# Ledger of designs, part 21: VH-VL binders against LIM domain-containing protein F (limF)

Target 1, 197 residues: LIM domain-containing protein F (limF), of Dictyostelium discoideum (Social amoeba) (q86i44)
Amino acid sequence: MSGQNILKCKKCQLEITNKIITNHNSDTFHEQCFVCKLCSTPISDPYFTDKETGDFYCAKCEVIRNDQSKPLRESLGFCSLCYKYFRQNEDILTIDLERYHIGCLKCTICKKGINNEKYYREKMTSKLSNYCCEDCFEKVDKCNGCNSMTLGQTLLAMGKNYHANCFKCFKCSEIIKPNSPYSINKQTNTPSCQKCN
Key: E = the ipSAE of ESMFold2; O = the ipSAE of OpenDDE; V2 = 0.75 times the mean of E and O plus 0.25 times the DockQ between their complexes.

## First folded at step 13 (VH-VL; framework fv_pozelimab)

Design b01 (from x04 with heavy chain G102D; at its last look DockQ between E and O 0.15; V2 from the best seeds 0.00; counts 0 for: pae E 6.8 > 2, placed apart)
Fold by OpenDDE, look of step 13:
Structure b01 (fold): chain C 197 residues (1-197), chain A 118 residues (1-118), chain B 107 residues (1-107)
Amino acid sequence: as target 1 above (197 residues)
Amino acid sequence: QVQLQESGPGLVKPSETLSLTCTVSGGSIDDYYWTWIRQPPGKGLEWIGRIYYSGSTNYNPSLKSRATISVDTSKNQFSLKLSSVTAADTAVYYCARADYLDYYFDYWGQGTLVTVSS
Amino acid sequence: AIQMTQSPSSLSASVGDRVTITCRASQGIDNDLGWYQQKPGKAPKLLIYAASTLQSGVPSRFAGRGSGTDFTLTISSLQPEDFATYYCLQDYDYPLTFGQGTKVEIK
């Protein structure tokens, strides 16, 4: 009897028998349990968890929540990462049009704070960018497709790391999606999509 | 568990520079505002200033011209220098850790008495 | 600088008593207020931050309330170990400033 590991929802502690939602911590939830406490919408990244209640908040509602608790801070703006309002005369890091608490923006590798003098940014299709400090930059693996640093999730193929959008068919240049079939040319060590095989 | 320990001379002459070091153990010096606070004998607490591990500093305006806070991440230490000391600078000096978001002091050193006397 | 005014400066109480300490800010500071306990010869200890959030490990008999300019620390039932000096701290703006302290003494 293959002991079917009963998955339980981290929020309600009940068995999950339908769609399973898994967060970044590998916690599992019912679809209806992984919703914003304030607006009741399904949670997407980024989201926040109340440390006391365990309730989830979407980014928009997190800002609202912070505004309610700190009404004098509205004019100061909020951090693009933690969505907490800034303090008066607080040191703020500005990158492009985004502002951060100095402790919020960290190197993905060493977890040290990013400063506005020397940093590298991995442009992902997602709203979340990964940053790398100067010290770590040289140690970071590069994408075999675009030769830029790989800080987030990568596809390993042919012994090389690729950004998801950088793993392309050598023949037609179309992106080969994760788990899609592809063949490898043994001579050139290049991938080809199923259409080009 | 994070521990902070102040070190330096307990006696400083007037007009000289007070120099203290806080050594942090049991945790990284990263991601916090490292703070100096002092308390004259029998009196209340005074915030001196703070430094982020990246080097960003804020000082009490009352001491800004005389106070310098520095950090050495390689040694897990941060320091306070207070120049041109007078008897008014006699106090127990505390180092403390503050969260970079909420600014509360969750860990303190035991404090070190510095007496300014000729 | 924002001024923090505590009241009373000192009070005498007995074990089991309800004790209330007040802190008033010279201007609005939202909920950026902390409460600290200091015993003789010891460093201050964090009790409450963000006006009402109890620090981990602090007994539930301690409670912080307030927002804006008026804040209170309440000890619901004073214990022998609670005789100390208490300080409020604003962290709304630099410089950070403490109240003058409230000494809770044995009656």
Scores: ipSAE 0.640, ipTM 0.852, lowest interface PAE 0.8, mean pLDDT 91
Fold by ESMFold2, look of step 13:
Structure b01 (fold): chain C 197 residues (1-197), chain A 118 residues (1-118), chain B 107 residues (1-107)
Amino acid sequence: as target 1 above (197 residues)
Amino acid sequence: QVQLQESGPGLVKPSETLSLTCTVSGGSIDDYYWTWIRQPPGKGLEWIGRIYYSGSTNYNPSLKSRATISVDTSKNQFSLKLSSVTAADTAVYYCARADYLDYYFDYWGQGTLVTVSS
Amino acid sequence: AIQMTQSPSSLSASVGDRVTITCRASQGIDNDLGWYQQKPGKAPKLLIYAASTLQSGVPSRFAGRGSGTDFTLTISSLQPEDFATYYCLQDYDYPLTFGQGTKVEIK
């Protein structure tokens, strides 16, 4: 990165000269610009963006926006999939410290509910994931970088499937983006980015 | 379109067990609360209980000691057993499907009258 | 259990009338309330859930309002097929409980 590269905040479009905050998409922000519109707390995953205003909302404040007609439910918590409050005395699934409505956690492939059984997750965006039950996981293609499932977007490289962020230069470990040039070591079958050649 | 149909004996003797089956067609038993509701002749509606297809149940406390709801996903059916019946258990029995998020009953069976009499 | 009290128990009305039925909960229930219509010899039919959300296929002359403890069902222009008994149902907490019903009859 030379002194000719100016980093701009994606929220306000002004130069970032101090602390840089990045999201899962490698977008850059001022610390004060990447905060929840309602409560001003720093944004972390999961977060929500209003398509019209570009404002960010943390998970808790998004639930308030969705379920404002259910104020008595606020103390009961919310589902990590639909971001709606739980009902009094509801059947709640707790898996890996995350809580779900009984019918919200479903396999993306077979659409059957995942109820306290082993499941697999492929994170797609800040708030969206693919889920897979154990039976379907045995039948799905795997990423050749991380050996996890590839239900979402894939990069076909060297005749194999990868997640977009899992195809990396062998020498520097930097991500090789789709359609970016790279070289192959034929003897080790490993990719190298242009920088490392 | 989902359809529910109750079946079972229309006459049950006192102290015996009332047993009803709801057959679901036009859809699968899945992510809903499969529910039994009854209505004594000329009276209002009483929620009996419900089952989720994983086997999780909840019952009206007034009937908890006597009521059992079960599901058979392979037959696409769920059932009610009500033990030790009395004349007070005479009612039209409905099976119904409830949304698990907003708890509305969008599909109902036709209802079946069960009379408890000698 | 949460008690649901409907008013009136019955009413008489003419085609074209505006009809209002009330339902009161014995405690706050947010908007966890549904309205059901039942005709003689038939199962109940869902009209409204979450206090104000109209079920698919239900005519727009039906409207639900309320939150907390006091709820209303309004039929803005009564039609011949609307003569029936109407029930509210709370789904805030178990056991689910119905109101006692309101019979709407031809005047």
Scores: ipSAE 0.338, ipTM 0.711, lowest interface PAE 3.5, mean pLDDT 86
ESMFold2 (binder alone), look of step 13: mean pLDDT 92; pTM 0.945
ESMFold2, look of step 15: ipSAE 0.016; ipTM 0.545
ESMFold2 (binder alone), look of step 15: mean pLDDT 92; pTM 0.944
OpenDDE, look of step 15: ipSAE 0.276; ipTM 0.699

Design b02 (from x04 with heavy chain G102S; at its last look DockQ between E and O 0.21; V2 from the best seeds 0.00; counts 0 for: pae E 4.0 > 2, placed apart)
Fold by OpenDDE, look of step 13:
Structure b02 (fold): chain C 197 residues (1-197), chain A 118 residues (1-118), chain B 107 residues (1-107)
Amino acid sequence: as target 1 above (197 residues)
Amino acid sequence: QVQLQESGPGLVKPSETLSLTCTVSGGSIDDYYWTWIRQPPGKGLEWIGRIYYSGSTNYNPSLKSRATISVDTSKNQFSLKLSSVTAADTAVYYCARADYLSYYFDYWGQGTLVTVSS
Amino acid sequence: AIQMTQSPSSLSASVGDRVTITCRASQGIDNDLGWYQQKPGKAPKLLIYAASTLQSGVPSRFAGRGSGTDFTLTISSLQPEDFATYYCLQDYDYPLTFGQGTKVEIK
């Protein structure tokens, strides 16, 4: 009897028998347990965990919480990553109208802080961008579709990495979605969507 | 476990430059504000300044004109230079680590006494 | 610079006593206050940060309270190892500033 490793919810410590939610730490949760403490909305990235209580907060509620915790401060804005309000005279990095604590914006590869003008940005379809420092840039794999760096999730096809939106049918140029059927031309090593097969 | 250790001369002459180095072991120098704090004998604590591993610095205005903090990430070290020292600069000097979001000092060096005397 | 004023400067207490130390800021600092313990010949040790959050490994007999300008550190039952000098620190703004310290001595 292959001891089915019973997955337990990190929050309630009960067995998970239905949908499993896995966070960045590989902890598992019930769907109903992985919700914001303030608004009860299901948690999506980015989210924050209270270190003392273990409660989860969505980005919006985190901002509210931070504001409430700092009633005497003038509104200096908040970090686009950690959503904590800035302190007076705090070191702030501004990139494309977004502001960050000096230690919040990090290279996706080496985890060193991005704090100078020598960085590269991967624009994702999501509001989240990945950053790469100059030192790591040359070592980062490039998308076979757009020839830009791949820092986030990539699709591996034909031994090459693609951004999700860069994996396109060679014939019609439509994006081939993950898990969609496609064929490979053996001569050109290019993908073709099902419609073009 | 992260450890900090101060090193440098225990005696400095008036008008000379005090130079100290803090060596960090057991952890990366990245992602923290590395801080210098001093304590004159029998007195309280004074914040001198801090440096982020990227080189960003803040100094106590009382010492800004004389204090220079630097970091060497390759050696996992950061340093303090205090120029034009006087007897008032005699103190135990501590290096400490502070979180960049919360400026509390969670790790400290043991401290090193620097005496300014002719 | 923000001034931090501790009271009392010194106190005498016995083992088992409840001890309260206060720290007042010259202006509002929200909850950006830490408490440190320093024993003779040793570096300060972080006890409490963010006014009331207990540092990991610190005994539960230590408690921090307050917000704005008035803060307190309480030791519910003083132990032999608690005889030391305590400092508050504001991290609301630069320069960071310490209180003058409170020495807790054996009665």
Scores: ipSAE 0.503, ipTM 0.786, lowest interface PAE 1.0, mean pLDDT 89
Fold by ESMFold2, look of step 13:
Structure b02 (fold): chain C 197 residues (1-197), chain A 118 residues (1-118), chain B 107 residues (1-107)
Amino acid sequence: as target 1 above (197 residues)
Amino acid sequence: QVQLQESGPGLVKPSETLSLTCTVSGGSIDDYYWTWIRQPPGKGLEWIGRIYYSGSTNYNPSLKSRATISVDTSKNQFSLKLSSVTAADTAVYYCARADYLSYYFDYWGQGTLVTVSS
Amino acid sequence: AIQMTQSPSSLSASVGDRVTITCRASQGIDNDLGWYQQKPGKAPKLLIYAASTLQSGVPSRFAGRGSGTDFTLTISSLQPEDFATYYCLQDYDYPLTFGQGTKVEIK
């Protein structure tokens, strides 16, 4: 280009010698200058401009940029149960490296908050647990295999409650699954699987 | 129906401690944020602080050195003490129940005017 | 602390008018905003929480809108019982803070 016909990038004011990007106002840009500030993707309509800095944002990142007024709260983390972010200087209950609002984790029986590290936990699945305060734990039914609480689903065997994984053959210690046949030693009141019968 | 009622002296001398009690009836004190809010005559509302039934507190930083909130679950009550009061502490004092997540105040006491004078 | 600024500070309107009260936060607060009505000599009453959720028993002529920093309370057809002062409250972070209030006078 000779004379006054040199194309200049609207953002950086330097000459454009390669691919020319043009917006809806006929402004011209380098390809690398007309990208989203946050995600670096090429800008397409609609897009947003920060009038103070001249930076561009795609529609998705404009939502993120408008929400950046909350960076302190997000850095504090969120409750593992309700997934709301913690407030500054909020009391946080930590149980098994999981963090909760002091009122979110409740005793399954009395529904009062679990307020310290004094608790009893019954894992039901990899993602689901029951919790119990000390007072209610003293009153709850216990597994006859492990003597821990049985607030969740249990197996009734020989007139007693067991966790599914706690009803075991007395001789070999293998789990006796629900509806599997087993024998009872009447003198010791102990179960045996078919292989040890 | 849950009801909250403030009680305490209506007149407090400068430099003394303002003491108020909120009595909760028609419900238990045992799972909400129990909150004190004040309003100087003709002015807006100011959040003082809150207590959880276990004793955990959070205070407005502007009042943290002077304010103490406590709870007595056996009496179904919570209390505010504000030390070293001045005329600027003259206000209607409200107790309120707050949801601990969204923090909306669904039940309020009727308010009690405390005047700091003399 | 997060500052809440209401506009206008006061207004006068006739029964049946639509009125709009605005509340602006000094930073983004998502939808963590409530609206309260206070009649003379009484405690505040919750109208709206979570920016737009109408509390049970509140007339549908009250509506809340907004998110982030800018929020409005609209009364679509003003009634004589709506004479009151209205406050916004942010519950995004401690300390909780109220707007300075908007007094609505009915002629």
Scores: ipSAE 0.249, ipTM 0.644, lowest interface PAE 4.0, mean pLDDT 83
ESMFold2 (binder alone), look of step 13: mean pLDDT 92; pTM 0.942

Design b03 (from x04 with light chain G34A; at its last look DockQ between E and O 0.24; V2 from the best seeds 0.00; counts 0 for: pae E 7.3 > 2)
Fold by OpenDDE, look of step 13:
Structure b03 (fold): chain C 197 residues (1-197), chain A 118 residues (1-118), chain B 107 residues (1-107)
Amino acid sequence: as target 1 above (197 residues)
Amino acid sequence: QVQLQESGPGLVKPSETLSLTCTVSGGSIDDYYWTWIRQPPGKGLEWIGRIYYSGSTNYNPSLKSRATISVDTSKNQFSLKLSSVTAADTAVYYCARADYLGYYFDYWGQGTLVTVSS
Amino acid sequence: AIQMTQSPSSLSASVGDRVTITCRASQGIDNDLAWYQQKPGKAPKLLIYAASTLQSGVPSRFAGRGSGTDFTLTISSLQPEDFATYYCLQDYDYPLTFGQGTKVEIK
């Protein structure tokens, strides 16, 4: 009897028979169980867990919680990564208009803290940015479209990595979406969208 | 499991520099704050200072002029130097790990007694 | 520096007793308080952080409460291994500061 490891939801302790959500701790949840306690929205990264209650909070609601629970620090602001309010005299890194705990901002590759002026930033379409330290920069693969570093999720096509917005039709320059059909010119090794085929 | 171990001379003469090293094993020194704390015999605990693995330091103002904390990531070690020591610096010295925000200490060394005596 | 004042400085109790230790901050520190246990000749051990969060592996008989300036550590039923000195730590601001300690002794 192949002991089918019954996956149980950590929140409700019931068997998961449908879609399985796995968190960063490798815990499994029902899709409906992995939601924000405050807004009931499905949880996406980054999210936070209340260590006392085990409840999950989305980034937005975490900021709200922090604001409500730590009024004395309201004027100090919060970290753009962990969304925790800063403490007085805490070491803060400011990049552009965003502030970070020095222990929060890490190189995407080596996981070392970004604490100096020598770093590279990958701007994502989302408000999320990936950072790379100087040491890792040379080792990071570059996007075949824009020739900038690829730190986050990339599209692999024709043996090369692309940012999602950098994979474009060679003929019309329109972005080819990941699930959209495209053709490859065998001579030039370039993609063409369905409209240009 | 992460382990910390203090090492250095147990006896230092007045006006000399106390030098201690904490060796971290079972984990990387990266991504954490590393802290020195001392406890005079029969007394309470005093926070000396901390260092992030990248080199960012913060010191107790009471010791700022004399204390220097450094980190060597290649050796997985961090160190404390305390200059111009007096009998008041006699204590058990602990190294400890703090979380990535440096708030509280979850792992401690066993401590090492340093006596300042002529 | 923020001053942390513990009370009492020492207490005597028996196994099975409920023990309460108080820590008061000189100013508001939100919930940025940790509790440590130290046995003779040993390093302090983290019990509670963020005022009320129990550290992994710590028995449930330990409980932390409070916010702002007044905090309490409670041992619901004192065990033989709980005879030690307890310290509170504020991590609201630098320098980090400890309470003077509370020694829990056997009656």
Scores: ipSAE 0.436, ipTM 0.751, lowest interface PAE 1.3, mean pLDDT 89
Fold by ESMFold2, look of step 13:
Structure b03 (fold): chain C 197 residues (1-197), chain A 118 residues (1-118), chain B 107 residues (1-107)
Amino acid sequence: as target 1 above (197 residues)
Amino acid sequence: QVQLQESGPGLVKPSETLSLTCTVSGGSIDDYYWTWIRQPPGKGLEWIGRIYYSGSTNYNPSLKSRATISVDTSKNQFSLKLSSVTAADTAVYYCARADYLGYYFDYWGQGTLVTVSS
Amino acid sequence: AIQMTQSPSSLSASVGDRVTITCRASQGIDNDLAWYQQKPGKAPKLLIYAASTLQSGVPSRFAGRGSGTDFTLTISSLQPEDFATYYCLQDYDYPLTFGQGTKVEIK
């Protein structure tokens, strides 16, 4: 729309000249101003606001912030799965910059604890992943696009398993969505989207 | 039903190593914390330490230089070694199970008395 | 280490009495507290965990309350099998520590 009125960030009261973030109350923010105070993750619903400071907290960090052991255990960090702070001198499992109690992260298939040297991850959302130990990885179906496991969202195309985001046009590399028409090159056994027909 | 059973010598000489094994039956040792606790005769309970089945340990600082807890998942067992014992180490020794977060001890062994004397 | 102080050290009571045992932590421990019962010559038995949650198979006459630093175990109507020593345990931080015990005896 027109630039007649200056949009101001509700958090910092300065002009917004770039990407505009809007909350459920139609307040506007800079992208960097609408983040969790504790973990700096961009805020999405549900979230919490400290009435005294105006700081925002994601749901995970609100649980941590309300922990009565907050003075000490907050500095030790929290488990990415159960959202409880770590005890002093507790061994922890660190995988891809995420921290867990060693008993919290389990193979999705066999429910045994995950080794920090060999594991397989299937990202389902920005906040949800499946994990697989090495032994179970040998038994699970793999995506024919990326050769990773297919425990979550899958499709069967051309007689093979794919993640929904891994079935791509051979010519343009665009994702071929479920129920979208496509052609098959019989010589190469490769798919083409309608645009590349 | 899960059962725990302590085993080992009931008499240990001063300055030697106390060695106990806890055998887990009716369940798997996997995915739990395994704990040693002792009780001197007529006295209270003292936590010695715990081990997660994959090998991670935590010890009471009062015993840390002398205590070693280990696990053998293939035998469904875990063990305590306590070096350089004295008469103060005379106690009933219990093994116990805790969940993967270590909240509480829901299964205990029957206990075994270990006496330290010459 | 977190010190757990039980009171009283012992008490005498009759069958049918209401009994209350207290446990105080030297710092806040949230609800990371368990109660155990021990009879002579036997291993301790878990009664209550997370300060107030009754373990499976434990009679409802046992109740735990508290959070932070002050906790109680209450037996609403003492039975003959309840004469034992009771211990609290904190599982808030290492090392795990027990209270000194409270002996509940006939008299």
Scores: ipSAE 0.017, ipTM 0.535, lowest interface PAE 7.3, mean pLDDT 82
ESMFold2 (binder alone), look of step 13: mean pLDDT 92; pTM 0.943

Design b04 (from x04 with light chain G34N; at its last look DockQ between E and O 0.24; V2 from the best seeds 0.00; counts 0 for: pae E 5.3 > 2)
Fold by ESMFold2, look of step 13:
Structure b04 (fold): chain C 197 residues (1-197), chain A 118 residues (1-118), chain B 107 residues (1-107)
Amino acid sequence: as target 1 above (197 residues)
Amino acid sequence: QVQLQESGPGLVKPSETLSLTCTVSGGSIDDYYWTWIRQPPGKGLEWIGRIYYSGSTNYNPSLKSRATISVDTSKNQFSLKLSSVTAADTAVYYCARADYLGYYFDYWGQGTLVTVSS
Amino acid sequence: AIQMTQSPSSLSASVGDRVTITCRASQGIDNDLNWYQQKPGKAPKLLIYAASTLQSGVPSRFAGRGSGTDFTLTISSLQPEDFATYYCLQDYDYPLTFGQGTKVEIK
């Protein structure tokens, strides 16, 4: 038995010298090689593998990939919300890089369709946003850092609502992560990170 | 709770226009797809087309040149017009609701027979 | 258009029988298949959507299976109220298309 153990990444066939990712079959991978082909999310169970290419797909993207075997459907694209391919001759709402079935674009708060009505948008990624109708916008909490609406994941700090990236140290302007310790200047009501305390 | 009811003439002359209205009660027409489906007597079901409550339509290609579906949200109704009818258009006509993606028809009207005869 | 081929066109069965109805798509449709029950003089009633999900209020003796092109509806123990015509529907792409129907009759 050799004392030398050369581990190769199943995806790229190159040696693994740092962190080793192992799947349920004891195959080993680089961390950067064990991601979904379509969305680049790190792979976790359940996941799927294309036998021909060795590419990995998360469960959500596997639905999309199966549809991509159809000739015309591949060229029509898919909805940014439901991830179903568009049907032929389907009306599509496009906002920047996001594409939607007409009926998929809904207010995050009241779930009513937005259609062509006035709306407010909170970008989550380049391909995904939260939306808010005009009526609900009047009622929605605002971030105390940027004064924009908070429709997605939020941080409660000093009794106030913030986007995760909007709660910053007053002295150094670095983000104070959720549940990270910080101090408060009561005279100015401003937070300071541990580094600046 | 949601109920759909078809209404319109039961007899239509050849070459004329068949007109049907579906009235939605117990729920709002907003935020759904609204569908017309027909069934010739003793035969199977044929999808005619659908309209999203905001006006977006899709039609069966076999009927696209003759069919028009419209919606009146103020009356909580949607309608079918089928022009230039022949005896082949004799059928029970159903209106149905589909979810916001049009995946399946969860509520149907009771159906109305339309006969095309001289 | 995606053609749905349903089989058999009719069958005769007794109360308590296990009944299986098949629906085949002319192209892959993932799990975008619905099953409807229609009794004479009545509108169709949704039984199953997304190939295998029972609609609320549908008895558990109804089961849907399949993905891709081959789908089945199974009634595990046929009841008197189950004698009807059954239709599959693909809602994968426009135009939406129904199978030709399967009539389940009393033996």
Scores: ipSAE 0.098, ipTM 0.583, lowest interface PAE 5.3, mean pLDDT 83
Fold by OpenDDE, look of step 13:
Structure b04 (fold): chain C 197 residues (1-197), chain A 118 residues (1-118), chain B 107 residues (1-107)
Amino acid sequence: as target 1 above (197 residues)
Amino acid sequence: QVQLQESGPGLVKPSETLSLTCTVSGGSIDDYYWTWIRQPPGKGLEWIGRIYYSGSTNYNPSLKSRATISVDTSKNQFSLKLSSVTAADTAVYYCARADYLGYYFDYWGQGTLVTVSS
Amino acid sequence: AIQMTQSPSSLSASVGDRVTITCRASQGIDNDLNWYQQKPGKAPKLLIYAASTLQSGVPSRFAGRGSGTDFTLTISSLQPEDFATYYCLQDYDYPLTFGQGTKVEIK
């Protein structure tokens, strides 16, 4: 009987026999256990853990919780990453219209704080932005579609990395969705969607 | 495990500059606030100031004109300079790590006694 | 600066006793309070943060309560290793300020 390391759910302490969810701490959970305590929806990044109860909260519900536990002092707003309200005299970084604790905004690559004027931002369709410091920028792979840095999830095709929205049919310029069929022109090394084949 | 160690002269003359260094081992100096705290003999604790790894500083107003905290990420160190010292600056000086938001101190150095005496 | 006042300044207790230490802030500080333990010749050790959250590795006999201006640290059953000086710290605003400390001594 091959000592298959029985994976246990960190929340319910029961064996996981189906889909395994792994959090940032490498803890494993049942799919039904890794849900927001407040709205019961499956947890996605960013999420927060109550240190006292161990309960998980989605970003939306975390904001709600913070609002409910609003400090007695006048709120200075909240961090766009950790969703905690700012304290007086707290160091805040403002980028565009978003504010961050200086300790919250980090380079996606080296994990160093982004708090200087020289940074790069990857704008994704998702509400989550990835940042890159100046030192790491030159080392970061570029999207073959838009030639901008790839910090988040990418599609690997034809030996090149693409943003999801940058992988397009060469003929019709439509986005080729992940797991959608496409063909590769061997001469030009370009993708074509099924409609254009 | 993260460890902090203070180093510097244990004796400083009045009007001179106290200089201490905290060496961090077992972890990166990145992503945390680094703090100096002092304790005069037989007395309570006083927060001196803090620095983020990127160089952002905050000082106790009582010491702001005299205190300078700096960080050297290449050496995994941060330092304290306190100018124009007097006998009132005699204390055990602690370096400590705060969380990424700077709210609490979870790791401390053992402390180093600095005596100001002629 | 926010003033933190601890009471009592010192107390004598026996092993097994319930000990309560109070910290009062000069103004409301919400739950932005920490508790530290310091033994002679040693650096302070974090016990509680956010007024009531127990630091990892700290025994459950330690409990922090309170919000606003009045806070308490309770040791439900005092152990030999608990004889020390305890400090509260506010992190509501800068500068961070400590209470004057409470020395827990052996009766």
Scores: ipSAE 0.531, ipTM 0.799, lowest interface PAE 1.0, mean pLDDT 89
ESMFold2 (binder alone), look of step 13: mean pLDDT 92; pTM 0.940

